# Miniprotein binders against q56419: the designs that were tried, part 123

Target 1, 326 residues: q56419
Amino acid sequence: MEGRTLEEVQEEVFKRHGVLVPKKELEDLAKALEEAGLLLTEKVEARLKEEEEKLKRERPMRLAGLSYPEGEREARAFLEAFRASYPGEGEEARVLLMPHLEPSRVPEVYGAALAALEKTPPPERIYLVGVAHRPLKEKAAALPVPFQTPFGPALPDLPALQALDALLPFELFNTPLAFREEHSLELPLFFLKGRFPEARVLPLLVARRSPELGEALKVVLRDFPGLLVLAVDLSHVGPRFGDTPLTRTLAEEARRRDLGFLERLAEGEPEAALAFLGANPTRIDGVEVVASLLPLLRERKGKVLAHRLDLEAPTLSAVGAGTLVL

## First folded at step 9 (miniprotein)

Design mm35
Fold by ESMFold2-Fast, scan of step 9:
Structure mm35 (fold): chain B 326 residues (1-326), chain A 84 residues (1-84)
Amino acid sequence: as target 1 above (326 residues)
Amino acid sequence: GSEDLEEELEQAIEEAEELAEQVEEHEEAGRVEEAFEAYQKLAIELYDISRLAERLGDEELFRRAYEEAKKAARRIEELLEKTK
């Protein structure tokens, strides 16, 4: 009833339905709708507050039974199957770039990440940096609670998270609800927890470039050494992402951009990797994470272990995924 | 040992005090770049004080240093945004 008088509403009902509704009945209906809307808003607010309170204790699994098995035994077999999908040996990682898209779409790429983790000494903690798919109050955020997995809870490294917060110009623990449904953390964490069950975790989300996060992390990693994981996907092309249907030429361009980006990171040249992408026309979502973590990526040489451009034929769309060790 | 940590803490506090004085001098003189550099060093020093305080079990000093480090970080952000 926005912008309309009761007389206008009454006239329109009569014109459409041949019924003249008494003014008092329209007034009573308007009041009931207003009260129902207010009650719905109150219920939504109450539900969000309940969810936020739950997130103060733990972060439950959201993708168990969908993207990975819920049971520990089945989860273990699933993880080993992914490792077996990659025929190569891994390389030791101090920094690991791995994807966060649906694992079943790129099993060899996740298998390469698992191979790298097999060659990596067990870290005391993992700095897991994902991409925010929901708005954050600040450029970055963390959630300092246990994250449930089929292998048991991944426990937060509270001292390291607190140290990080001390060096940041904003409150690090600023948007708990953004973590309720966040696959860029949940999917990589499944694999990381399966390989390093004793490691604590710093679950971090980047929404926009935060150079101050990278500078702070450099200081914190000195005192709290651990494995840095960039959980990022590469090119996103096609109609599913607001683009034209994927042609063979466009798919080759996406693959070229993905590999050029990864290869420059492997040379320890993250600024060159960003410059290579220019305006990021194929929408590599790792750009904001890499731009935030420059101090941690400079002069670190490594190797691209795997890359795939996963073609989603029904939508003529594609998502790039890669595994890079530094 | 604890004696070595206490000595490190005393040195860190002295350095933080000198950096705080430099920050004040540069800000009063309108030297934004020098103030920025001094604030970055101050924030790291305050962070180090908080780590040393925690290792020594000084909860009050830990919380004070933590708060001051965060305050310095906010000031660095303001200077980058040219917000005065």
Scores: ipSAE 0.257, ipTM 0.717, lowest interface PAE 5.8, mean pLDDT 88

Design mm36
Fold by ESMFold2-Fast, scan of step 9:
Structure mm36 (fold): chain B 326 residues (1-326), chain A 84 residues (1-84)
Amino acid sequence: as target 1 above (326 residues)
Amino acid sequence: GSEDLEEELEQAIEEAEELAEQVEEHEEAGRVDEAIEAYQKLVIELYDISRLAERLGDEELFRRAYEEAKKAARRIEELLEKTK
């Protein structure tokens, strides 16, 4: 229809269907379709504006009753069950890498993160860096509002967020709607708030590699010390993610890729970790987060506490999850 | 009708039995990737059996088929984790 006149449309219908549609009816139909399209666009834009305005005040729970319990008592018992799933001791974390995969799929990995948090002095603030699953206007974004949890709202560290914004070449508080449905922040935050109820939070999303974010964070962390949390999943393999079905070889490759990546990070060699992934760093969720935070990860030695490749048998797909303390 | 569902269920059970035999043969022969593929097909077939059993009101068959599907899925996980 692009570039076609009403007369051309009328002629086409007559030739294909033997029906002569009056020009007036085609005009009325075109007008009705245009009006319906405008109405739909206006309704969508109005709804997006309403959601964006709501997000200026708070970020509500989206996964309560699905990925974790709504009630504080039940949420506490749920969190303690995850801790119990990991039989090892934790290590003190200055930087914590933990997953954002559905917790029930990898309970021992989240349990390892909880063990590390038990050994960590309560931070005044948590820099929570997740992965954007929706487009951002810039390479990274933050939402400076309370995030609701079953343990009460996780309050934003406004002075630290403003200091970070001042050091960046772009507006940090862009794309509020990207935070409306973001599990890479909500799921780790559930565990972090449960362990550190008094800590304020800097909820950050990375969509693309932003070295300027890492440089700015290094400065801000000096003035506003806190716990840095990288909420990232590891290998994504199989048809669910556009790859071939899992074989033993592909599963071995995924485990080798995950552990090699984590072990190099544990040696304080994040550039070596990225290089180890080779030409396909997109095979690991969160590679853009690590690449953005290089200045914060160099020369920090630590330990891999847990790793699991979570399998989806019907699709022969898998997602890697790990807990790393630096 | 229920007769059509019963025929579909009978066919699904026959296919699941054949897949279970293929799985055992592949595992005994050390053909891990072929065993994984056969197990994946078995999981789908067992899931279908559970759905058909539910529609026919056979709660015992539903429970058994569902449990066997979970067991087969767990076995895929074990095979994918083994380096040997």
Scores: ipSAE 0.000, ipTM 0.486, lowest interface PAE 11.0, mean pLDDT 87

Design mm37
Fold by ESMFold2-Fast, scan of step 9:
Structure mm37 (fold): chain B 326 residues (1-326), chain A 84 residues (1-84)
Amino acid sequence: as target 1 above (326 residues)
Amino acid sequence: GSEDLEEELEQAIEEAEELAEQVEEHEEAGRVDEAIEAYQKLSIELYDISRLAERLGDEELFRRAYEEAKKAARRIEELLRKTK
């Protein structure tokens, strides 16, 4: 009944079926549908509230047995296979940019991240910044609970999370349901926990650019030093993402765009990296993360260790992935 | 020791009080950019006070400093919105 009156509904039924439905019967039906909608809304609200309560205790694995092995022994072998897929040496990271797409699609890119982590001293904490794939009530959010992994729970750094919250103009611990199914945190966390089992984590999601988050993180990192991880994918091209089918030319353009973006970040020029993307920066899902973290990325030089544009032949689409150390 | 932390806390409180006066002066004068800068410094000092209070076991001061830091952050957002 979008934009339709009861009189219009009555007229339409008469035209189609030759029956004049009395206005009172239509009113009674509308009331019954409204009441059924209210009952459904009440049930949905009750279920969401129950799920929110469960997330106050822990964040369970969702992709175990699908994107990575559920058992610890198999998970260790899985990490070793990914590391072996990258033939190069890593470099120490203070800031690590790594992907969050399905690991099996870009094994050498995750292998490059593992190589960097091998050269990095074990941090006391990891600031894991992912991309929100569900709406957040605020520009960013965190969930201050243990995140389950095959290597045991990744424990939250509660003092550092509270410090961060104190410096933000919004409640940091908002929208817990957005974390129920969030691969931009779960997939990088699998690799990070496997390499740094003792590190605590700040699991952060960015939905919209938040310069205040970057400013607050700069202050918090002074007192709570740790590894900053940007878990972001690069170009999204093709019909699966609302584009025309991928051509060789479009794939080459996507690779050039990804590498130009990463190379400018490696020079400590994140504003130049964002500008390089030109008129279509939203085609890289990490744009809002990078724009939020500018104070942490400026004047920090590094190296691009790996890049792949993963082709998804059935959909004639592709997703870019890279590993950058700063 | 705790005596050193108490001295740091006293210094941080004095800095925060001075910054709060600067904020009020800039706001009354309509100097929005200067007020934002003073609020940014104030929020960091309030944050530092909360950290020192926690290390000293002063739960009430920790909570108050935490709340005031967050209020300063919210005020910064309000002022930034007015400049666009």
Scores: ipSAE 0.608, ipTM 0.881, lowest interface PAE 2.0, mean pLDDT 89

Design mm4
Fold by ESMFold2-Fast, scan of step 9:
Structure mm4 (fold): chain B 326 residues (1-326), chain A 84 residues (1-84)
Amino acid sequence: as target 1 above (326 residues)
Amino acid sequence: GSEDLEEELEQAIEEAEELAEQVEEHEEAGRVDEAIEAYMKLAIELYDISRLAERLGDEELFRRAYEEAKKAARRIEELLEKTK
């Protein structure tokens, strides 16, 4: 460890494993390893390799007992309570946009998604597209293993995943460690598996705009028809996200920006939705997903079922969430 | 019977061979946009060949077509980067 900076260690781990290890965690590990006389990089790499090997078999639940119940019976009651929080009827979805933030913060938005799923014929497979909250080695990634849920494992659609990989200019099954803790897949999957227990899944993460992903998915969906789910949150505003403290005016601007974005998607005009955000800059983590999936969203009309701006009062910050059917 | 799949496979292979020739001609002529379009069609045909091979139980053809489709996809990305 002598002669290595923390930045050098972070860079080496990122290049090898596609993860950005938190500085505090690296500092704590470095101190422990210095006392033991071991190299930080070697110990970190060995541990990450062990975690990566475990992910070759399955993706375990991380948020069970925290964001949703561990037991199947309790999980079912929890899901039905969310449906009951939305007073409206759903509409059939060929494409569903739903959030991935903590469900208890926006129960009516998840309830609207559940209402849409009730009106949707059970798909043979679900293309679940989330947002990478850790860096990926490529623009997008997938993990071709069973994802555990309280309703049983969500099985991967291996033929469809392989078909997708064949059409992409990069290895689709990259950065498995990015999936170990990824709520943008785990939280929507809980609701999707509860409603469609027989459906196989394609768990996909987008880190950066990949137009080739959208083009490839259009081809794959022709041969492997299924439900496309965009699991994305909307505006991120306030100090927690590097902005000034939230005011009523800024909250109303965020709400207007979210709704303007969603309504343009509902008109089948995803380029106009992106242009609207470009003219009115905000952090919407779904931008990279929408930009990647343009061929699947064009000329597809739909409806915004719900929208909420969740206020995090202690940090004077907010996150937008919405449900859109196309 | 798998006779329909075999006929589809033969057609897909013939189309892929024609597209491979078009790609080569466009690249040699410096027609980058036409080469990209031909490569996109080639990648789709190679993908279709891999799926037909899988249904017919031809593991060797599946693997080969899969690898060639992926190479075509990588080549498309390279050509797109050259144009800007």
Scores: ipSAE 0.012, ipTM 0.599, lowest interface PAE 8.4, mean pLDDT 86

Design mm5
Fold by ESMFold2-Fast, scan of step 9:
Order: structure tokens, then C-alpha cells, then sequence
Structure mm5 (fold): chain B 326 residues (1-326), chain A 84 residues (1-84)
């Protein structure tokens, strides 16, 4: 709330322009501004309701033409360019950890993910677990609608989503507006749909630790086997994330933190991976996802295919990205 | 075949009924940890019943088993909160 009284406004106008504005005119102005504010609020509410209704039918592309090409032919060429950026071979994945930051910033990391998908038999469904960048009503959420991509719609696995919902102590299908603009699902899905066009998807967002989600997923995966994808970024360092400006020492510490975390996950020791990050809060957005999915990550050995700390010079900040197969 | 699925369903229902009795006994006796374990097994069994019901085309049984599985999951969370 602005702290200016009508008397203060009247006095300021008199001092600046030598005119006494009657109190009633100032009251009328204040009422008009309040009414304008209410109209803007009503328009915002109406727009949000409209957007929520649209999300009951489908989730449209938001980043097409920005982060990836709109056309299927151009999109396939884009995937091939990313694959070519990674010089190694992939490994078969039952669980894939991949990033969700802007692909052009870490092409070799996405290329490593594509290499892993090349070695992986086509799954009937993909459990795509991203990070909520907007508040959720519950610890986790899913949106059971087709997600549009340049390769056609990624169809939801409704039976598997319903099975998951049945085992959770909260309503899984909550907060549809959180999916309206969610790059942690859209960007990995572009690559996954390009490689596995026939696979159905379970688009899941985690906002807070949900051990019950991991337990439920372990049961559901038994009856609805598929590829589990953790779409998470690693270290977030520098002023953009409320930290000190990036130095060589901080960048090297971030790289060691990321790799130590991934290497312990690759050993099938997710609790050790979480402990390695230390008792202090970390800015790795994947922590809540990994902590929720512990039952699916224990005793599952694998390999770190790629890691990069992407430097954002204008902000003296960085974001870590990696590809891990389990 | 469908006869095999019907046999699996009959077995799952019997297991769920037994687990429901175990849950009630443990709760009445104040055995919270045992009640939680029994509820967890019951939720999984109810989930299995829902899967078998869907495969057999029994929409009413699917819906009932689904709702009961979710109730069991919510009850587990309530009991865990009471023990903290």
C-alpha cells in the first residue's frame, strides 16, 4: 500500500502548481484508480480461468520457434545436430537423468542423452519427472492431457496416471496452470518424443519432497513398465541465484559438487549422493526429485555420460547440467 | 485367459479382506506401526484388484478398489503424523 494521504497529495499539488485540488476531486480520482485496479484483477482472473480450461484439453507448445524448431523436418535436423555434438556412445537407460535448461547452452549434454536413448529399447511409456517452477497445491502434480510437440502430440498414459493417483495421499491431478509454462517438462519432452514417437507420457512435477511418490511409482512401474526420466539441472551458482559472483574457485567447487553427486547416484547410492551435498541447503533443483524417488534409485548402477557447468557471463552465474544413465 | 484373471481376482479379494481385518485389529489394539504396515499392504492389494477389475471390464469394482486404495494411502499419512 502507497502511504500517501489525500491531504499529502493535495499539499504536493499546491506546492508544485499553486493550485488547491478539492478533496472531492482527489477522492474521485482515488476511487477511479481503485476501480481500474479491480477491473484489471477481474480481467486477470478471467484469463487464468480461460487458460485453465484450455489445459483440460491439451498442453500447447510454448517454446517452439524459440528453444527448438516448430516444423518436424527442422526439429529432426536439430536433434541430429545435438546428437553430433556428443562424440561418445550412449549406454542403455532404465533411468535417465537429463537437464531441462536451454538446450543451446549445453548441446553436448543433450547429445549424451540422445546417445543413451539410441541404445535404449523403445519404451511403451515415459515417466517424465520435472521440477515445479511455480507453486503446486500439493507436493507433486500431473497433467493428464496430450502435450504438443513438433513430432506430434505426446499422449498421456491415463491408466498408469490413474494407478499412480490411487496410491497417493493427495490428488495427483492438481494445479493445471503450473504446467502452462513449464520448461522442465517441455524441453526434455522435445528430445524424448523425437526419439520415441510412439511412447505415452506421464508428465510429473515435484515441488517438495514426496517419499510417498517414490513408493507409489515403484508399485506402478511394476505393472506399467517404462523409462524413468529425471529432468533436473544441477548447481545454480552466482548472483542470479542469490550467491556471490562466480570465481574460478566457486566454479571448480560447483563442478566437483555436481560430479560427486552424479557419481554417487551412478553407484546406486542416492542417500550418499544427497549427503555429499552437505548439511547446508543446496541450489541443485534436482534434490527434491532425487529425494522423492529414492526407492527407484537405490542399488541401480550406471554411468555419467556428460557434465558441463554453463557460464552466464553477464550475471557472473552458472548452471550445471549432466546426463546420467542407470 | 479370463478364467485365470478371475482366479487372481478372487485371491486378491481374499488377501484384501484378510489385510482389512488385520488393520482393524492393529488399530483397535493401538499397534500403530503394525497398522501402518498392514495398511500399506492393503493399499497395494486394492491397487491390484483395480488392475484386475479393469482387465475384466468390471468398472464398478475398479472404481471401488481405486477409492479404497486412496483411502488407505491417506490413512497411512494420518497415522505417520500421529507418531511424529
Amino acid sequence: as target 1 above (326 residues)
Amino acid sequence: GSEDLEEELEQAIEEAEELAEQVEEHEEAGRVDEAIEAYFKLAIELYDISRLAERLGDEELFRRAYEEAKKAARRIEELLEKTK
Scores: ipSAE 0.148, ipTM 0.667, lowest interface PAE 6.3, mean pLDDT 87

Design mm6
Fold by ESMFold2-Fast, scan of step 9:
Structure mm6 (fold): chain B 326 residues (1-326), chain A 84 residues (1-84)
Amino acid sequence: as target 1 above (326 residues)
Amino acid sequence: GSEDLEEELEQAIEEAEELAEQVEEHEEAGRVDEAIEAYWKLAIELYDISRLAERLGDEELFRRAYEEAKKAARRIEELLEKTK
C-alpha cells in the first residue's frame, strides 16, 4: 500500500472500478492528502507543545479512579486493605525495591512494601527511580514539579534534583512529555505518599543504563539523605511479551529467575544478580535501573519480603513482582 | 560556623585547583583513564564547592561551581565516547 506511484494508483483504480483517473486528478488528490497530513502534523505538534507547557507546573493524576481511588478517604482505605493483604512484618528500608505493576494484580507484594515503610523512619526525601516506557532524549530524566496524588501533591526536592543535575553529563530535566503517562512512577508514588505524606520526591526515569547516574546519586545521597526506591517489575513471559505460551515449566523458570535475582541483590551482590539473568537480562523489567544504580546496591544486605508471578490467563502470559528491602 | 565553612571552602578550592592540574597533565599525556578519574574527583570537589557556596549565600560562586561540575561530567562522557 505504501510507496505506490501515481501510475500504480491509476492502474489499480482502473482495475477495480473500470475508470481511468486522469493523472492531473491523482496529482491534485495526492497534494490534498499531503497538505492534510502536514496540517495534522502541525496540529499534533501544537498539542504536544501545549501539554509540555502544562507539565512545567504540575504532573496531574492519570490513573485515579482506575488503578486507585480518586478521593483521599477512599485512597486511605485502599492502602489499608493492601497492607492487610500481607501477613508478615516489614523490615526497615534504606533501599526499597517494589513493583509498578497494576496494584490489584499483586496486592500482597504492595502490602509487603507498605509493611517495610511502616518500619522505616520517615525520610525527608524519596529518590523514586522508575522505568521509562516512552523514549527519553537522554539515558535518564527527571520532572521537577509537584505530582498530584489523592493524598495531596508530592513536592519535588528541588535542591537535591539540582545537585544531581550538576553531576550529570546531560540535562536531567529533559523529555517532560515522557512523564505525562508514566505508571512506573505514579503507582509506587501513590503508596509512598500515603505512608510518607511530608517527604519530598525526586521522580527519576531510566531508559538506558547510566553508570554516571548511580555515581552521581551516591554523592548526592551523602548531602541529601533519603529513601531510595527502585520501582521495577520482574519477569515478563508469554506471547504478550514475544515469548511462547506460558506453561507450568516456564512459570517455574520465571519464578526461579526472579527469586535468584532478588536473593543476589539481598546479599549485596548486584553484579552477580545481573550475571544470574544470563543471556536474557532484558527478560526482567528494571535491569537498566539496577545496572545504573550499582554503586548504591553493592554490599547492602537485606531481605526479600514477597514475590508473586501474576498470571494473565487470556494471553497465557505473566509478570513477576517482588518487594526487597536493603 | 561561617568561619569553619569559609575554611572548608578554601580547602575545597585548593583541592579543585590541584585536580584541575592533574586533569590537564593526564589529558596532555594521553592518559585517558587517569584523566577520567581525575575529572570525576574534580566534579565532586566542584559540587562540594557549590554546596559550601550555597550555605555561605554566595550565589555567583554556587552557579559557577555548578556549571564547572557539569562541564567536568560532560568531559568524562566525551572521553568515554572517544575511547569506545
Scores: ipSAE 0.583, ipTM 0.870, lowest interface PAE 2.0, mean pLDDT 89

Design mm7
Fold by ESMFold2-Fast, scan of step 9:
Structure mm7 (fold): chain B 326 residues (1-326), chain A 84 residues (1-84)
Amino acid sequence: as target 1 above (326 residues)
Amino acid sequence: GSEDLEEELEQAIEEAEELAEQVEEHEEAGRVDEAIEAYYKLAIELYDISRLAERLGDEELFRRAYEEAKKAARRIEELLEKTK
């Protein structure tokens, strides 16, 4: 991609300037372009290496001042407003499914998650499983560093992360840069850290179905008990996501698919939940997460606390979000 | 106490040795499904050995058991691919 052939250069110059350039001048230009490309590649590589080095120490906030307030006092008030948006009481959670969609779009859904956390005794650690929005070198990854929040840094559970790595057929700490800009971890973490400031975290990303991750987590949770959080969004429908424009009928179908999926998970039947989605075409964020964590979801009954399909009228699109406790 | 942990470790090592022998027997006989099951159990025992070693302060045993558990996990993946 960075290198070009003389033929390609000659063709581009001919198209732009309508003249056939002498071969010697094209050879000189090709050398200059190669040298410029090498310098640009070196600059990009140096920047990426610098970013990677920074991520060895900590993961900075990226969405502070955008999706949530930067200051602790303002962040606390913001969190209380979300809790107040949900009129019900929560249920104690051993497993919590919550969204990672922009919180202001689905305040009652995040409020339901906060209600569940309010009824849950403080865990020593949180297994926070999000969806990779950037490529991973392996099926899953983790970043073993403090994640900054307005409530202070969420510290990694290094012994539990190391125990997990020991049981996996790949290196768990394989793609640090994927964590630099990852809202599926940052947004749920804001709420989790606000409620459980002393809990350590295992920040995990799933890119593709990894049954070995679920099997390993089942073993690790035995020795390192904690709260399992699946940070996943539900239906993605409409032109923004490559689908047909949203109609009232399609929105109703998306709501039914989301609820049918969540209700089957609440019955402790995760395979039935996945089969239901396979029979009813939809793009649910987090299918790979649920498919990876089957051993942790089987025979665990619970309750759907909230669901909302967030409609984006200008784009005729929608994203589903829900809160489920198991 | 540490004496109880040492006894638990000794038992885990014995179990891991038996599972390693089962893995070898199944692999030599071409019983791939049985080998995968034995490897899975072996990986869990090696993981348990690593946890016990850490609690006892045996850094060398912890490291070795950790590496062997990861190796067993990789072997399971290889064998699953082979059964296609």
Scores: ipSAE 0.274, ipTM 0.736, lowest interface PAE 5.0, mean pLDDT 87

Design mm8
Fold by ESMFold2-Fast, scan of step 9:
Structure mm8 (fold): chain B 326 residues (1-326), chain A 84 residues (1-84)
Amino acid sequence: as target 1 above (326 residues)
Amino acid sequence: GSEDLEEELEQAIEEAEELAEQVEEHEEAGRVDEALDAYQKLAIELYDISRLAERLGDEELFRRAYEEAKKAARRIEELLEKTK
């Protein structure tokens, strides 16, 4: 109907179907469609306001019964099975890079993260930095409420979140609805809470590179020391991600880019890691997080514990996942 | 003790006042880079004042220092945009 009159619509219907629809009927139909659209919009807005209100109190589990068990006993057994899938010993982490894709697809990668957590002294708080999969009003956001897990609620570190907000040029608590369904926080948190049940959490999402976030975090970490966790997936290749079907060459390129990125981070050279990727043709989603956190990653040497490029055969696509300790 | 924290707070306030004067001087002179450096230091000092105020139970000073730290952060963003 864009730029068409009711008379033009009436004429086209007559030409195509041989029926002359009275103008009044077309007017009534147009009005009914517009009113139905307004009613649907009002219902959607009311539901979103209700969900936003709920998020002021807590963040409920969304993936329980799907990506991990809801019950504590079953969740514990599930977590230990992931640890068992990695045959190596971990290393102490001050900074941990771990994935956020479906855990069952890369159990040895999550197992490596668990091995690192076993070697790490229990932190008072975890700075959990994920990737926004929905638009944020600002470059980054946080949600200062308990996040439910099968191991009990992960409590927010309110003083540290407030301290962070004070140093940022934008309101940190700016998009609660972006946290309603956010697997880049929920899936790593399941594993982190299972290993560090007493740790408070700063749940942070990055949508676009924010150097001011990294500078602010550097100051806040001085007063509120804790474990920094980058919850990021690596290469995303294939038709599911707007690319051609996965070939051996594309898979090899994705693995080379994933490992080159992680290895440069392990040498304490995050700028070199970003430069190595260039235009990021295999779509590593950790780029914006690393670019935001440069001051926290420089000169921290570590080790890549695990890497996998997981194949999704039905779509001829793949997602890279890795565990890096700094 | 609280006396040590009070002395630390007094020193932090003096540093913040000096940095605020430097910021004003540099901005009036059009020295954007120097103003940015002074603002970054001021924002950190105001943040430190807020932390000390909280430890001392001074809710009013905490709130004021928090608000001033955030204002400094916003001003830093404005100045960075201006230099692009």
Scores: ipSAE 0.441, ipTM 0.818, lowest interface PAE 2.9, mean pLDDT 90

Design mm9
Fold by ESMFold2-Fast, scan of step 9:
Structure mm9 (fold): chain B 326 residues (1-326), chain A 84 residues (1-84)
Amino acid sequence: as target 1 above (326 residues)
Amino acid sequence: GSEDLEEELEQAIEEAEELAEQVEEHEEAGRVDEAIYAYQKLAIELYDISRLAERLGDEELFRRAYEEAKKAARRIEELLEKTK
C-alpha cells in the first residue's frame, strides 16, 4: 500500500527473477494497477447501489432455512414448539423486552416472550427496536418497506414512521444497507409476525444513545398506539467479546448483572438500571436502547419472565438473554 | 367532520405562532434553557399541524409543517450541544 518506491520494486524483481525492469514499465504497471483498483471500486459501488435499490421495495428473509423454517406450516410448528418450551403463563405486555440471539440457544426465553404475546391484545402496530450491528449514518435508522417472513410480509406503518421522522433532528431513513443483514430485527419479527399477523411494524435500529428518539416516540405513540418491543441481548462475556475466558465466577457475575438490570427495569426505574450497570462492568448491547427510550420506560412496573446465560463452550464465552414485560 | 378539523388546525397554528415568538424572544435574550423548552413545544405543535393537514388533504401545509418540525428538532439538538 504505502512505503514502497519504484527503486525498491525494481530491486526485488531483479532479486527474484534476475531481470532489471525499466522504470517506465514499472510506472505503466503501477498505473494499470491503480486503474484496476478504481474499476474494482466502481464495481463495488455499483453493487451497493443495486442492493440499496432492492431495499427500496422490500427486505427479503436472510435467515430462513437457518434460524427458522422457510415454509409457513413448518414455521408455525416451530413457533408453537418454542411456546411449549416455556411452562409458565404470560402477562399482558405494553412494553416487551426480548432477545435477538439465535432462538435455538434460548428456547425458554423466546417461549416466555410468546407467552406474553398470547396474553397481549393484538396491536395495530409494533415498534420493533433492535441494535445496529453495522454502522449507521445517524444515531438511529428505520427502513420503510415490507419485511418478508414465512407468515407473509410484515408491512411498514408508513404514517407512523413519517410522523417519527418529522420529530427527529436527523433523517430517519438514512442507512438502508444496515437492514440487509440484521438479526436483531429479523429474529424477533419472526415471532411477532407469527403471533400478530395483521400488525404493521416500525423497524428501528439504535446505534448510539438517542434521547431525542425516546422523546419523539412518546409523542408518536400518543397518535399511533402500539406494542413497544426492545429486541436486546444481555451480558456478552468471554474471549469472543474481547474478555478473559469464562470462569464460574465471571458467569455468576454476568448473571447477577443481567438480573439486577432487568429487575430495576421491572420496578420502572430505568435510570437506576443504567446506573447499576455503570457500577458493575458490562457488555450489554441493550444499554443504548434503554438509554434512548427512558421516557417510555419510567414508572412502568412489570415482571421478568425468563433469564438464561447461554454458554458457547468452544469459545469459553456466554451471552445473556431475558424476557421482561412492562 | 372537516369543519371541526379546520378549527382544530387554526388553533394549532395560533399556538405555534405564539411559541415561535417565545423562541425568538428567549434566543435574543440568551436564555438557552427557556429557548430549548419553547422549541420542544413548538416542534410538537408543528407535528400536530402536519397531522391535521394530512387528514384535511392539504399537502402543501403538511410539507411546510413537517419541514418546520424537523428544523425545530435540529435546532434543539444544536442548542443542547452548545450547553455541554
Scores: ipSAE 0.387, ipTM 0.798, lowest interface PAE 3.5, mean pLDDT 88

